# Miniprotein binders against q9zu90: the designs that were tried, part 24

Target 1, 292 residues: q9zu90
Amino acid sequence: MKTELEEEEEEEWRSVHEVLLIVLPYLHSLFELLSMIRVSRSLRDAIRDETALWTKLVIEPPLSSRLTDDILSEFSSKSAGKLKTLILRQCLMVTNKGLRRVVDANPLITKIIVPGCSGLTPEGIMECVESLSKNNHKLETLHINGVNGFTKQHLSALYTYLSSEGTIDLEVCPKCDEVRMIPSCSRESCNQKQRKCRGCWLCIPRCAECAVCLVGSDTESQEAACGNDDVLCLECWLVLPKCRFCNKPYCTNHSSRRHEIAITDAASRPSFECEACYYRAGTNPYEVDYQI
Short names: E, the ipSAE of ESMFold2; O, the ipSAE of OpenDDE; V2, 0.75 times the mean of E and O plus 0.25 times the DockQ between their complexes.

## First folded at step 11 (miniprotein)

Design s35 (at its last look DockQ between E and O 0.35; V2 from the best seeds 0.56)
Fold by OpenDDE base, look of step 12:
Structure s35 (fold): chain B 292 residues (1-292), chain A 100 residues (1-100)
Amino acid sequence: as target 1 above (292 residues)
Amino acid sequence: TDQERINDYMQEANELQDEGNYELAVLMFFLAIFISREHNDKTMVAQIYNRLATLFSQMGEHELAIWWYRFALDVATELGDQETIQDVRDELERIKSQHE
């Protein structure tokens, strides 16, 4: 079956608007959407008026650090109550109040993914889940890794509203008995039914890049520039770009934190300055004031 | 083939860019990105990100261009694509020098 995209591609593109309607459903992030909005007034107006586009809101770096509750509310309001998927990655300024406002305005949300949103609390998440569970509605996906303070009681309470165990990305760690995300291990030998490396990221050191467990005497770990005691396996450390000043690499997930340095010598390996080193030297010339 | 489609979109985007039709050019680049991502063609993704960044730079959207260049650089670095890495760095330096 030709995808709708393939069928539409066979037709001569008649208008910018027609092509836009084809593109819009495939956008991965708000950043991509905002990129289109910057192209022209015409695209901006078309995007603004297309409510169907706003049924999925994905906010990730570089926008995450600038997302406030008010901005979140503004973008979520464009769905006209039809928001289905909310993905907020590392949105540190989003509060319980901000999330609740979105949830209350969009009772049909089925997917909430808020990894690294440290401004949220278990109580705030519970209130949102409770709100969404009204009128026989059910949340299908809840990823809350990075929201601190979850207890077994919170997890148990969440499961009363949620239909399946696979809905939440948190589990009780078998090593420390705390509620944490239990990462998979990329090592083939660890994929056995009883993997010894089953545990949260605090109990089992893992490569921040490939998630391989760093358990055992033979596993050397290297520090990453990512902070939070992120470590890398030697294999990943060797291939990742390293800060010119401290020789620490970012994992791919934090690569956006790199400050590129003009390399005068063509023979020199691509070098960047990590955020920690950069702020020691002065103001970030690449502060993109995204006036949203 | 998917590769042919990507190439077609890229060619069309380039032609549209040359014509000054930036709206449709951007859309064609995004179509190329979508197909490339679906096929996990990271090499093509990096190239398209670079082209898109260049387009934004030409439009005077320098901040946006910088971010797209960074995305291109990240992917190219993962792949060890030294040519793309150098190209992107040169462009970033150019943008920096114009704003100093």
Scores: ipSAE 0.710, ipTM 0.916, lowest interface PAE 0.7, mean pLDDT 86
Fold by ESMFold2-Fast, scan of step 11:
Structure s35 (fold): chain B 292 residues (1-292), chain A 100 residues (1-100)
Amino acid sequence: as target 1 above (292 residues)
Amino acid sequence: TDQERINDYMQEANELQDEGNYELAVLMFFLAIFISREHNDKTMVAQIYNRLATLFSQMGEHELAIWWYRFALDVATELGDQETIQDVRDELERIKSQHE
């Protein structure tokens, strides 16, 4: 069975414009789109003139650290007021004023996904969502995990501004009664135990890699090298690369903490030392007593 | 096969780049990335990011090249691909030494 892209591969390429039309629907990020714009004036003009490309704006790490209110405003202006989806992941420099400027210019927004944007506040989010609601447009998706300070009162008010099928990624934690992100559990048995594993990261121990709950026996958890008692489920522990000294893996979010070494295993896989082992001065693992 | 198509796009992109046809070269690299992503081939994605970075560097888009190298480095580091990590580090050092 051939996909649409595979069928297009069998056609004769006649011009850069025809290939561009095939490529454009598959661009994943704003960065890819901007890269195309920098290649030539003809690509820049084609992309600029196709407003449908600017109905979704996605900024993800590592570019998130460079996104200022002014840059965000400039990019959102390309949508000519027709931006429908705004995704800003870990954009620490974006402020309430910056987000408000985007929503005021783009009243058709149906999705705001701003996880980890700690420069935003509940008050700023409330003003943006209320503004969209007043313009006869209701938001369908609001993801605001990592924006601190939301109360139950904020959450109740937000639901009055969203569409009837609207979703927010924050809930009242049934265990601590605070407004938190409640991760979904991918463990199938938890469909029967949703009440036990329903809770925020502070109330329910979860795998640092896949977020499955680790309720009940501690035998289901394996130590991660990430620190702060971070744990992994057995399945994730088995597949993640491990420190050659302590045999603890990092989750992928902390993989940058690996101290890569030139030594490889029998499968030619690169080996690493976790931070704890790297800074363990004066100890040799082969000089400790092995007691049976 | 999909792997043959990826290889064909990569070959075509390299030939177009050598000819100075950066427009079609970049489009061919993006077609290769799309198929690689559909198959979750992160190793190939990292290699194509590295090739795109080289292309942007040749065009004089040094800041853009640095970001594509960083993306390649992130994926290669996640995979533990020491060869790609070293290649990217060497190219980043070359760009920085020439243009700082």
Scores: ipSAE 0.422, ipTM 0.825, lowest interface PAE 1.8, mean pLDDT 78
Fold by ESMFold2, look of step 12:
Parts: C-alpha cells; sequence; structure tokens
Structure s35 (fold): chain B 292 residues (1-292), chain A 100 residues (1-100)
C-alpha cells in the first residue's frame, strides 16, 4: 500500500526520467553526461541503465587529459558492443593498444575521429581499420589529423579497406606532395573547375579564421593582430572584435591574447588592445597631438 | 519559435533551480543548450554554461562548477564578450576563495 507521498515521488521521478530520455541522445560529450550523474543517485542509476544510448562516445578536454587505455575501455564497455562513433580529442595517454581494445570490442564502429592523439601511430590506425573491415563492414569516417607519420603508402593502404573518397581527413597535397589536411574553400570562384585552390596550409595562403584562399585577382586580405603575417578574408575581418588602436582583429584561436579594457561606465562598450598596441609607448605615432 | 523555446527552458530551469529541484533544472538547461547549439547561438551557449556552473556550485560540486565556468569563459573569449569574461572570472575567484 502506497502513501500519497510515495505516489508523488513516483510521479515526479517518471517526469524526470521522461525528460532525461529526450535529452540523452543529443548530448555533445561524455563530460556533460557525467555532470548529470553528479546531480542525484536516481539520475546516475537511470543513466547507467540506459546502455543503448551509449552508441556515441565523445571525449575531449577536460576529460581527455585523464583518459588512459583502461579508462577508455571502461567507458566504451557501456555501449555493450554497439558503439558506432568514437571521438577522442587530444587524448595523449591513449595508445594503439587502447584503441585496438575498443575497436575489437565494438565491431560496428563507423566513425573514428582522433585529432591530437599523439600516442597513436599510422600502424596502430591501420590495424584498427583492418579489424573493422571484417565481415564486410566498412568504416565511413576516419579523421586522423595530428597523428604523426602518415605517408602516401599509408593512405593508399587505408583506402583498400574504406568505402569512399573523403573518408580520411588527410590527402596528398598536390603542391608539395606531402600528406596533409587540405582545407575546404567556400569561395564561389574556387568551386568552379577553371580555378581550384587545392593545397595545404603551407602551400596556399588562407584566411586564418575560415580557411578560404587568399590568392588570385578576386581575393581580398586584411591584416590580423596574430603576427607572422597572418591574414583574414574581409568577411571574417568584418565580424571579429578589433583592437581599439590599430583596428586589427585576432582570429578565434588567438583570442586569448586580447588585453581587455575594463568597463568603467555602464554605457561604454567593451574593447581591447592587441599585444603590439598594449606594449607600445602609448599614442599612435601618426596621430596629431594638440595641446591646450 | 526555437528562440522562444530556449527562453522558456531557461526561465523554467532558473525557477526550478531556485526551488532546489536540481534534477529538472539541469535537464531543462540541457534542452536549451541543444537548441542553442543547433542554431550556433554561442552567446546563449555561454550563458547556459554559466548557469550550469552556478547550479553545480549551489550543489557543492565546486570542481565541476569550475570546469563549467571555464567552458563559459572559453566561449566568451571566442566571442570577445568582455562583460561575460569578467563575470565568469569573478565567479571563479569567489569559488576558489570559499573552498580554501
Amino acid sequence: as target 1 above (292 residues)
Amino acid sequence: TDQERINDYMQEANELQDEGNYELAVLMFFLAIFISREHNDKTMVAQIYNRLATLFSQMGEHELAIWWYRFALDVATELGDQETIQDVRDELERIKSQHE
């Protein structure tokens, strides 16, 4: 015999659980899921029991710095062999052995994305792809940028196992013949067959923010505050925050170099100075200085 | 509209948080963040990260709160949102001083 309090608690938990089931498929990363586990024991147990929702495993900072092969195996086991997508960003402690264990336990994986996992090697990646290719299964996505040592021969061998062009995020650069990422360019003139800007970052000057090429008669470039002659396309330049003195912006990757100017008035708009202007002797040398 | 849904979820989450119903509050925040990410609304994402950090701080999960504040700081820095950057830094300092 239930009391009214016990019935109210059951109704409240059902409502929470129903909302949880709506949220779980859309979570971005493992960190978000583990954050919810800390909210209550009931939520933790509900998440633990929903193993079918663990078909995607995304590990990135901050968790990536703590991820060992054993911890990776433990989290991937929640998928009960049904893992489809594995994304590891900057997981420096994961080795070929650790990745291989996950792959062997999860033969249905279709996406492997491992940027910045410097503990992996081309040979380790090849073994994983070979293992997944058994039983007429083909990996749909393999992003391996940041894994050192890939050669043209490695790419060729990988494509004997893979289903289509574009599965691997590395290519042979047609300009320097090295295995590199070849950025996409959304510039309309580059999508035409007459002119293609295919080449790696070293061979083709590009916007530091959006990667569109900055060569040819119809391109426009603007100086960035980032240094080393980094440039931006006009579109990115227009939207990025600018130094109040020199009007040069930082790209997103270098946005931490801004020297923020404290808001002194409620009506004033926030601003910043770039490193060059911040450390200069003050007044721009080309300004007229009138004294009263 | 999706913007109205985000605003409604955020309002409901804040009210639930004030009542101490952290289970539903966190879920409402995640519903809002899902829609915000689909629309690439980084301003809203930073706000939701900040609210999640505050929620976890209220629960005594101080280390977790610090990480959610740092996520908010990362997005605000990307946007050049100086007001949010300063607010988050002030909250981080408050948590560190109380945890001593």
Scores: ipSAE 0.554, ipTM 0.850, lowest interface PAE 1.4, mean pLDDT 80
ESMFold2 (binder alone), look of step 12: mean pLDDT 79; pTM 0.729

Design s36
Fold by ESMFold2-Fast, scan of step 11:
Structure s36 (fold): chain B 292 residues (1-292), chain A 100 residues (1-100)
Amino acid sequence: as target 1 above (292 residues)
Amino acid sequence: TDQERINDYMQEANELQDEGNYELAVLMFFLAIFISREHNDKTMVAQIYNRLATLFSQMGNHDLAIWWYRFALDVATELGDQETIQDVRDELERIKSQHE
């Protein structure tokens, strides 16, 4: 016989579990999932046992810098072979062997999105998509920008593994004839395929934030704090937070380079310092500048 | 409306946190985050991140609290929200002085 207290405890846990099932499909990142797991043993056990949660694995900064092949294998194993979407952003330590382990364990994958994972090679990517295609399963999405060395022959082979509606984020640049990422542009002329701005980041000047082309004498460009001559369109420049000292903003991808500044009576202003201003202030004016 | 739903989840989450029911409190905060993100309400997202960080700090999970405060600081900095920036900085300094 159940006691009244035992019955009340079961009712409370059923309530928590019902809300958890509503929350799970909307978790954006592995960090949110890890936060949930650390709230209580009951949440950890419920999440562990809910395989539908593990059909999508997303690892983004700041977690990406800590992701090893072994940690990736551990997390992907939670999917019990049901993983459908794998998103790894800027995971520099992930190797071809690590990615292959995930793919071999999860034959139902339809989306591989690994931007900036410079530890991967074209050969490793080819082996993974070939492995998936052996199961008569078609990839829908393959994003591999930041993986260096893809050739036109690689692209041709990759498209044989994709569904008819499938997309790869690398194309042959019409300006330099190299395999590159070609950003979409929201300008009407770009949508009409006039080719005025169809090209990679090296061939066409673009806003570092929104990727609109900056081709034309009437297009105003502003310097970004990101370095490497990165520029922003006026619209993005106006809305992005700016360095207190030089008034240059970082694009969202480089926002982690901001340095906090001391709080003052002028605390109503944005409170960061870009790298260039930081190092300028920290440099002893009597030291020789060794650029090597 | 979605704004009323966000406010309801936030109210419920705050009450649950005050009662020490961290399981339901965190779930209510996540429901509020999802709706806020869908409507691109960055001000609300920053506030919820700050509340989650405080919740994890109260639970004694200071490593997670620091990460949620960092996320709140990033969003608040983009918005120029000096009140939230100052609040987050004060809490980060408090945690780091006690545990780092």
Scores: ipSAE 0.205, ipTM 0.709, lowest interface PAE 3.3, mean pLDDT 78

Design s37
Fold by ESMFold2-Fast, scan of step 11:
Structure s37 (fold): chain B 292 residues (1-292), chain A 100 residues (1-100)
Amino acid sequence: as target 1 above (292 residues)
Amino acid sequence: TDQERINDYMQEANELQDEGNYELAVLMFFLAIFISREHNDKTMVAQIYNRLATLFSQMGNHEMAIWWYRFALDVATELGDQETIQDVRDELERIKSQHE
């Protein structure tokens, strides 16, 4: 497909609209879409009028922090009730009422992916999923990691609303018996789902980057700059960029917390300062830490 | 090769940008990004983000330019791409001086 597009561009200039229709299915984020809208009125109008674009709504950082229920409602309305996939990552301002409004307006939704949306509750999620099941459509994917308070009763009920092949990113942890996200371990010895490796992030020490288990005397953990006692396997620790002052790396999910350091002409590697070192340096860079 | 295709789109986008055809320039940059992402070519992704930021800067949309520069800087910093890091920092300083 890409090859054919290249040949056509070399032979004859296509209209903006024709090229746009080729590009639109590959846009990953609302930010990319908004970038195109802000180039010209012509692109804005063409994008606005392309309904097939709006069967998937994806909101990710940095837009996530500014997404309100009203803005979410405005974006989902462009799908004219045909929205099939809703992805909201770390949208802290979105409430149960906001999500319910989108679900009620879009009965064809088959995927709800709302990781880190801590403004949502189990009760709100339950109401949305139950509402969708009444429309003779079954939800296929439900990712709700980061929504706090799900019980085993919630989880059991959710599976009754999903399709037979439906997936939820929460399970009952076999170690603590609480409803948690249980990562898959890529370690060869864990292929049989060994009980000592099968558990949530609180019960089993895992690499914050790759999620491999860190159980066993030979699996050394290294401190991450992420906080919350996050640790990394040695392999991930070795390859991730490290804080110039404490030599601890952030995992990829927390890389946005880095404070960039100006690189000199002699620079050979990237340099940054973790949050802990940044705040300590701001208060007393030449003396012992006084954070007591 | 896909690398040659990415470079071809980049060249076309730069020529279109120089002509003031921002509509087609943006579309060519996005085609280059899509191929780069499929091959996990983060170095190219950072460079294309930098070019998109420059395009929005030329259009006078400094808010959008700053966001694309930030994305470019994040990826380039992760990769240790000193050339892209320096280019992005120079452009961010230029925008900040002009707008603040």
Scores: ipSAE 0.021, ipTM 0.537, lowest interface PAE 5.7, mean pLDDT 76

Design s38
Fold by ESMFold2-Fast, scan of step 11:
Structure s38 (fold): chain B 292 residues (1-292), chain A 100 residues (1-100)
Amino acid sequence: as target 1 above (292 residues)
Amino acid sequence: TDQERINDYMQEANELQDEGNYELAVLMFFLAIFISREHNDKTMVAQIYNRLATLFSQMGNHEFAIWWYRFALDVATELGDQETIQDVRDELERIKSQHE
């Protein structure tokens, strides 16, 4: 029958499996899940076989750049048709066909969050949402900012497919009458008022980091410039890391504009050079006059 | 307390990693991360990310080691944790100087 070694391996596996079940509900992203899969075959197999784990699929940068339709299909298949939440951030290679394959395989989806997935089109989104509605399960959340070309007619049709409390992150801007993402304002005074600062990024000046409106004359409406000329509220400007040389911040969405300071180990300062300062170092920042 | 639980998971994870038991070490590190995130303990989160990167490096998985080091560097830089920043930079340079 069983050897002493086989009994030890079985006891060890039982312990690992119990801890894994505690860990799985708290994973934030596909990257964390993939990290665990890469540790061992036993862990990979346990994760693959744990159906409840696959009710939520989240792919965010830097993994977004690697996500193809085939890879997406492979991962969504782990859900055995039980996927409920799909979040794809800035997945530029994902196409209408790729998204449709996931939706057709997972009729229980209630949340589709695909911001910045510019490979998708309104027609593709419409087909996916319509397909889900045919299964008598209505979509609750649809975030499609960054997908170009939505019209008022598309929005009207989408709401017929969503649940009664369903939300779409695109709406008709009351100021320009175009279909736009209208950010939620976190300003306390706006939370108590009905839509006083309502408008898209082109119609209402907003903080690039927190999206608070910059229309009033109060402390919160004071603005300061980012290194890339985006505007920030005072609170975000104070908190965000700043370039060591020009003392200007970059919002989180433009953190790629921050270069590490490779030539210094200064303890008390931010460890980056902004893009502008980095390129200026190659010209000639020193000007010394030797004439009287 | 939650802080005692974090410390216990970290100690156990480090011991398991030293023994070459990467399976349980990773699980212990993740338990520590979850509690640290709930308390917004960014200092501990950066330390755990650094330890996870080291673990993947020891396993020979340089791609995942680099990603965890980058996450650790981002958090440590925000906090001004020079010791962690220097450790992470040294390891990233070592890995980057070698092929992927």
Scores: ipSAE 0.310, ipTM 0.778, lowest interface PAE 2.5, mean pLDDT 76

Design s39
Fold by ESMFold2-Fast, scan of step 11:
Structure s39 (fold): chain B 292 residues (1-292), chain A 100 residues (1-100)
Amino acid sequence: as target 1 above (292 residues)
Amino acid sequence: TDQERINDYMQEANELQDEGNYELAVLMFFLAIFISREHNDKTMVAQIYNRLATLFSQMGNHEIAIWWYRFALDVATELGDQETIQDVRDELERIKSQHE
């Protein structure tokens, strides 16, 4: 015989579970999922047991630096062999062995997106893709930019393992003949048959923010705070927030390098100081720039 | 309207957080985030990230709180939202002072 209090608690739990089921499909990242798991033991258990949630696994910074092969294996196991999409961004500790373990446990994978995972090798990627193709189930999307050492022979072999509509984010650069990521350019003039801007980041100057090619005019290229090689198109430069002292903006990928300035004046304005200005001006005399 | 739905979820989340009902509060904040993202309401997204960070801090989960504060700070800085920037800075300094 249940008490009135126990019945009220069961009704409250049922309400929480109903809302959770609405929320789960809209989570963007593993970080959002981990945040919910940390709220309560009840939410952790409910999320853990929801197999449908685990058909897509996404690991992005800041979690990327902590992802080991064992942790990856643990998360992928929750999919009960039904993982379809694997996205690992900048997961430097993940090895060929770790990725292969996930692929072998999840033969239904259609998308592997591992940009910046420098612990992986071309041979490891090829073994994973070949393994998937043996089950008469072919990969549709393979993003491997930042995995070093791919050759033209590797690309040719990979396309034989992918579906007929399969895409790889690496191509042979027509300028340097190396296997590189070649960004798409959104300029109207670049949509023509003549693609003078077709080339990798080392062969063609491009905006660090939007990847548009930089052609024609001196005014089109503006310096970014990110480094002396990084430049921005005028449109991105105008929109991005700028260093208070040098007036150079960071691209979005380097925005974490901003030193935010506390404004005590009556007319407060949003502001930050770039790293170069911060260390040069000595705004914090106790900080040290380490070059080893 | 979707704006009314966002406001309703935010109000409900704030009331639930004040009551100590963290489970429903988190879920209401996420519902508000999803609608705000659909409408590219970055101001609301930054405010919700800041509120989630505060919630995790109140729960004693300072590691997760710091990550949400950092996300809030990134969005607020892009928008030039000085009020949210200052709120986040104050909370991050408080967490740092408690741990070192």
Scores: ipSAE 0.204, ipTM 0.701, lowest interface PAE 3.3, mean pLDDT 78

Design s4
Fold by ESMFold2-Fast, scan of step 11:
Structure s4 (fold): chain B 292 residues (1-292), chain A 100 residues (1-100)
Amino acid sequence: as target 1 above (292 residues)
Amino acid sequence: TDQERINDYMQEANELQDEGNYEWAVLMFFLAIFISREHNDKTMVAQIYNRLATLFSQMGNHELAIWWYRFALDVATELGDQETIQDVRDELERIKSQHE
C-alpha cells in the first residue's frame, strides 16, 4: 500500500512532466495531433485511459494562439474530472463558455491562472468561481490579470468564493482606486519598506522587463521600442537586443514584434528593426538623426 | 498487463521515430512514462527521458534535448545508475559544445 507521502510525491511527479509536455512552445504540433485524433479507435481509447490521470493543464505562447474552446474542451475532458490546475497564458480565443465547460467538467480545480486571456470577462470568471464554490470546493489561486473590467464589487464577491487563504493577482490600486495588478518591487529600499512604490503600472513608472520601480531621480530610465511610453531600467536596457535604426530594445513580452533584417552574408550577426522604424519605410532616421 | 502496455508503447514509439513521425513518437513515450510512474518504475522513466532527449536532438530542437537529458540525469542520480549518468553527461557535453 502506498503511504500518504508516497502518493503526494507521485502526484507531483506526474504533474510536473505533464506540464512540461503541454507548456513546451516548440511542440505546438503535438497539441494539434492530440486535438485532431483521426487514428484507430484502440489508440484513442489508450490515450483517453492514460490521460485521465492529468491534474494540470498549461498552455502558453506560441500554443496560446491556436487554443479554441473546442480544443480546450477536448484536452480537459481527458483529465476525467481530476484537473486541479488550469494555466492559460495569453489565450485570446478562449471565451467564457469555453472556460465554463472546463470548470463544470472539473470540480476539483484549485488554481485558475489565465493572465492575458482578453476573451474572458469578469462575469464569466465570476460564474466559474461561483460554480466551483457551490461544490464545497473553494478555489485557492485566481490569477486574472489582463481580463478587463473587474470592479471592486467583483473583487469583494470573488473573495467570498475563494478559500480563506486564497489569493487573487488583482487588488485595489491605492493611487487610482481602480482594480489592477500591483507588481512587487525588488529594489532594496522597497524591500525594506522605506520607499512606498505601491501602485499599478499606470500610476507608478516601472521597468517593462523586471518591474522595478523607477520613481525618483536615482534611477535612469531608458525608452523601450514596445510603444505606449514603456520604459526600461538601465540594467535591463543594457542586456536586451536593440533596433538597428533607433537603438531601442523590446522587452521579452514584445520580442515577437521584431522585424528581422534579412542576412545576405551568413557570417553577419542577426539584427532587427522595430515596428516604428519599419513603418517609417522610405526614410532612414539613422543617417539623419543619429549621424549628427 | 501494464508491463505489456509499456512495451507496446515503446515499440510503437520506436517505429514512429524510424518513420520520421517524431511528434507522435513523443506522445507514445509519454504514455509509457505515465504507466511507469504509476508502478514507481523510475528506471524505466529515466530510460524514456533519455529516449525523448535523443528524439528531440534528432528533430533539431537542442534546447528541449538538453531539458530531457537533465531530467534523465536527475532520475539516474537518484537511482545511483552510474552508466546512465555517464551516458547522459556525454550527450549533454556533445550538444552544448556543438550548439552553445
Scores: ipSAE 0.006, ipTM 0.179, lowest interface PAE 9.7, mean pLDDT 72

Design s40
Fold by ESMFold2-Fast, scan of step 11:
Structure s40 (fold): chain B 292 residues (1-292), chain A 100 residues (1-100)
Amino acid sequence: as target 1 above (292 residues)
Amino acid sequence: TDQERINDYMQEANELQDEGNYELAVLMFFLAIFISREHNDKTMVAQIYNRLATLFSQMGNHELAIFWYRFALDVATELGDQETIQDVRDELERIKSQHE
């Protein structure tokens, strides 16, 4: 007997594999990749078998805080030595040994982008780029902002290991003579030949959100909830969500530090509690001074 | 237009999800996300993240659902999108309650 009755003419189906090939170039996050491989075995197998995927490894929040050396080694091994780009954002648990294992297994790496990976040291970075240089394949891009302790001697040595067009996101700050990241500024007045705002984040006050310099007398700086004396330009401060208790906003990079507050009144605005207010719970200034 | 393409991918993804075709639904949602990101359409991105979270929740993958709901909540909070914030919070509480 006929086991199924077709009720309507079905649409022509797209091949899952064909659509996947369109999607893969736009996946820039390991989390997005992990989400797809957990949908089905066929997606998992197709992603595993697609060699081009494994030439670039990107790990960003929320996975970055849970990435261990062992997990990193496991993912990089899928590249079969063909990894060309390694991007690790705020991967605090990754050590010099973990990064070195990836580099040793992948001699074709041309880009290392490890911003905010505070578990790494200058010595570890130096060993990794020197190792790549020994394989007659020079690194093209090295972004190491947030790895502390680089000296001018480190910077000079790194440029000997990079390609002739190689770029490092650290420079010698013209204000303090230390090796620092020097942000670009989109402010119209900063298009002058002699830039007053050329300097690191410690020498030049800048908006934590848009990086615009706050050196002008007509520029109003507002405190951010981010800590470390971070400030925002008025425009960014006005649009960013604010703490219910202190009225300070987080910049987008620190939005994960928000302690979300349930909305009990339908008419109430969306709100959160910043870390400082959260840890000061019970000494809430609004509760103490509300009746005054 | 790109807005018409986003709407078409969203419509297709929702229909595929309702049919239980999670493979194609996820792929259609990702296509919609990529175009939305290109145009910095954060409202659409938050809505798509919420839909992806719901999809993984329906599949029984509560860990991934929580991650996508968190992303949706972050974007919706940035935008002050009260409706999306409330929807996400309700779903996170339901997942937490069922897992207890």
Scores: ipSAE 0.131, ipTM 0.649, lowest interface PAE 4.2, mean pLDDT 77

Design s41
Fold by ESMFold2-Fast, scan of step 11:
Order: structure tokens, then C-alpha cells, then sequence
Structure s41 (fold): chain B 292 residues (1-292), chain A 100 residues (1-100)
């Protein structure tokens, strides 16, 4: 027999658990999951007990810069060897040793996605993939863009370790013959196998925002404020916020370079000043009359 | 509408916070964030991060409070939302003063 207070506490716990199950699939980062664990003992226990949650480990900014090999090992241990998907985005402190430790503890891994993890090397990746292959369990997905130094020999060996339907996000560039990431192009004429724009970022001029090829049209290439002669396609240029003085936009990757300007009574959206205009002009003598 | 759903979750979270039901309050704020992100409502995302940071501070988790205030500040700075920027800066200064 339960008291009325015990019944009320039990109902509240059940309600929390029900809402938690709705929330969990929509968490974008491990940091949000860790935030939940620190709310209460009840949430911590409920999250710990959800085995399916620990078959996929995702670490993204802002946690990426603080993820050490030891922290990674602690998180992966919660999967009790059943981890299937490992996603580490821009985890600069993770080493070959750290990744190998996770792989050796989790022989069921089918997906390794480690973009921008510059602490890893081709040799480290090769050892991990080979180790998984020895257990008769082949990878289905390997994303390693941002890990420098892969050769054609590495790529050939990786194909032998992956499943027959396996995918790698690196290819041999048909223009420079180097191992590179080849971006997808949404241009309708490029959707066919007769692609004119197959090539890496160094071989093919592309929109800095959407990666669409800019081959064969001077008017399609719009200048961006980012510098490095970054260009945008017309569609992205039209949508992106623009500098008050030069009317050039930053791509999303360089949006942090904007010098913000306060919203006026007439303005319904924030405006900004690009770095070049900020340092070149010194003051704002042409704000109202500057180009379209 | 999605805006009505966001407002409903925000109101429910406020009421739960006032009742001391921090677990459900946090979950309601996250539901509001998910809908706001789906619709690219960065203004609402910044406001919810600010509210969530205040809630973590009230719970005594100052580390999480500082992180969510920083998230709110980053988004509000991108948007030029001076009211949110000032609110967040005042709260960060308060936390530093009390816990140093």
C-alpha cells in the first residue's frame, strides 16, 4: 500500500520519463545530453538505463575542443561494447591511441565519422579499420575528410576492409590525381554521370556556401566578403545577409567576422559591416548611398 | 502554429520552474528549442538559452549556467539583440562576483 505522497512522486517521475523519451531523439549534441544528466538523479538514471542511446556516440562543438582520449574512453565505456556509430566532429585533441582504444572496446562499430579531427593520421585510421575487419565485422561508413595525408594506396587498402556497400568520403580527384574530398554539386546538369564539375575545391571554382560549380559563367560568380577570393553563386548571394557599405555577404563559415550594427527603428533585421569596410573606411560616410 | 507551440512550452516551463519542478521545466525549454531550431528562429533560440542558463544557475549548477549564457550571448550577438546581450552580460558578471 502506497501513501498519497508516494503516489504523487511516482506520477511525477513517470511524467518526466515520458517527456524525456520524446526529447532524447532530438538532442543535437552530446553537450545537451550531458546537460540533462546534471539536472537530477532521476534523469541521470533514466538516460543511463537507455541502452539504445549509447549505441551512437556524437561529439560536436562546443565539446569537441575539450574532448580528450580519456573522456572519450569514459563515454564509450557506457555502451558496454555495443557502440555502432561513432561521430567526432572537429575533435582536435583526440589521438590515434584514443580512437584505437574505442574501436578495440567496440568491435560492432559500423560507422566512423571523424571530420576535421586533425590529431588523427592515415596510419591511425588504417589500424582501426583493419582491427574491425579482423573480427569479421566490416565498416559501412568511413568519413575522414580533414585527416591529412591519405594516399591512393591507403584508399585502395580501405576498400578491402569495408563492406561491399561501404562508402568513404575521400576520392581520387580526376583533375589533380590527389586524394581529396569531392563535393556534391546540386546543379541539374551535374546530377547526371556526365559531370563536368568533378573535382576538388582546388581544381574547380565552387560556391563557398553550397559548393555548386561556377564553371563557364562570369555573372554567376558573386564576390564574398570573406577574402581569399571566395565566390558565391547568385542564389546564395541573394539569400545571405550583406554588408551595409559594399553589399557583399559572408558565407556561413565566416559569419563570425561580421561587425554587427544595431537594429534601427526602420530595420526589421540585423545588419553588419564586413572587416574590409570596417578597417578601410574608418567611419561610415557612405552608408545610405553605397552600392546595391 | 509552431509559434503557438513554442509559446505554450515556454509558459509551461515558466510555471514548472515556479513550482520547483526543474526536471520538467528543463525538458519543456528543450522542446521549445527544437521547434525554434527547425524554423531557424535564432531570436527565440537565444532567449531560451538565456532562460535555461538562469534555471541552471537557480539549481546551483553554475558551470552549465555559464555555458548556456555563452551560447545565448553568441547567438544574440550575431542577431544584434542588445536587450539579450545586456541581460546575459549582467548575469555572467553576477555569477563571477558570487563564486570567485
Amino acid sequence: as target 1 above (292 residues)
Amino acid sequence: TDQERINDYMQEANELQDEGNYELAVLMFFLAIFISREHNDKTMVAQIYNRLATLFSQMGNHELAIWYYRFALDVATELGDQETIQDVRDELERIKSQHE
Scores: ipSAE 0.054, ipTM 0.555, lowest interface PAE 4.7, mean pLDDT 75

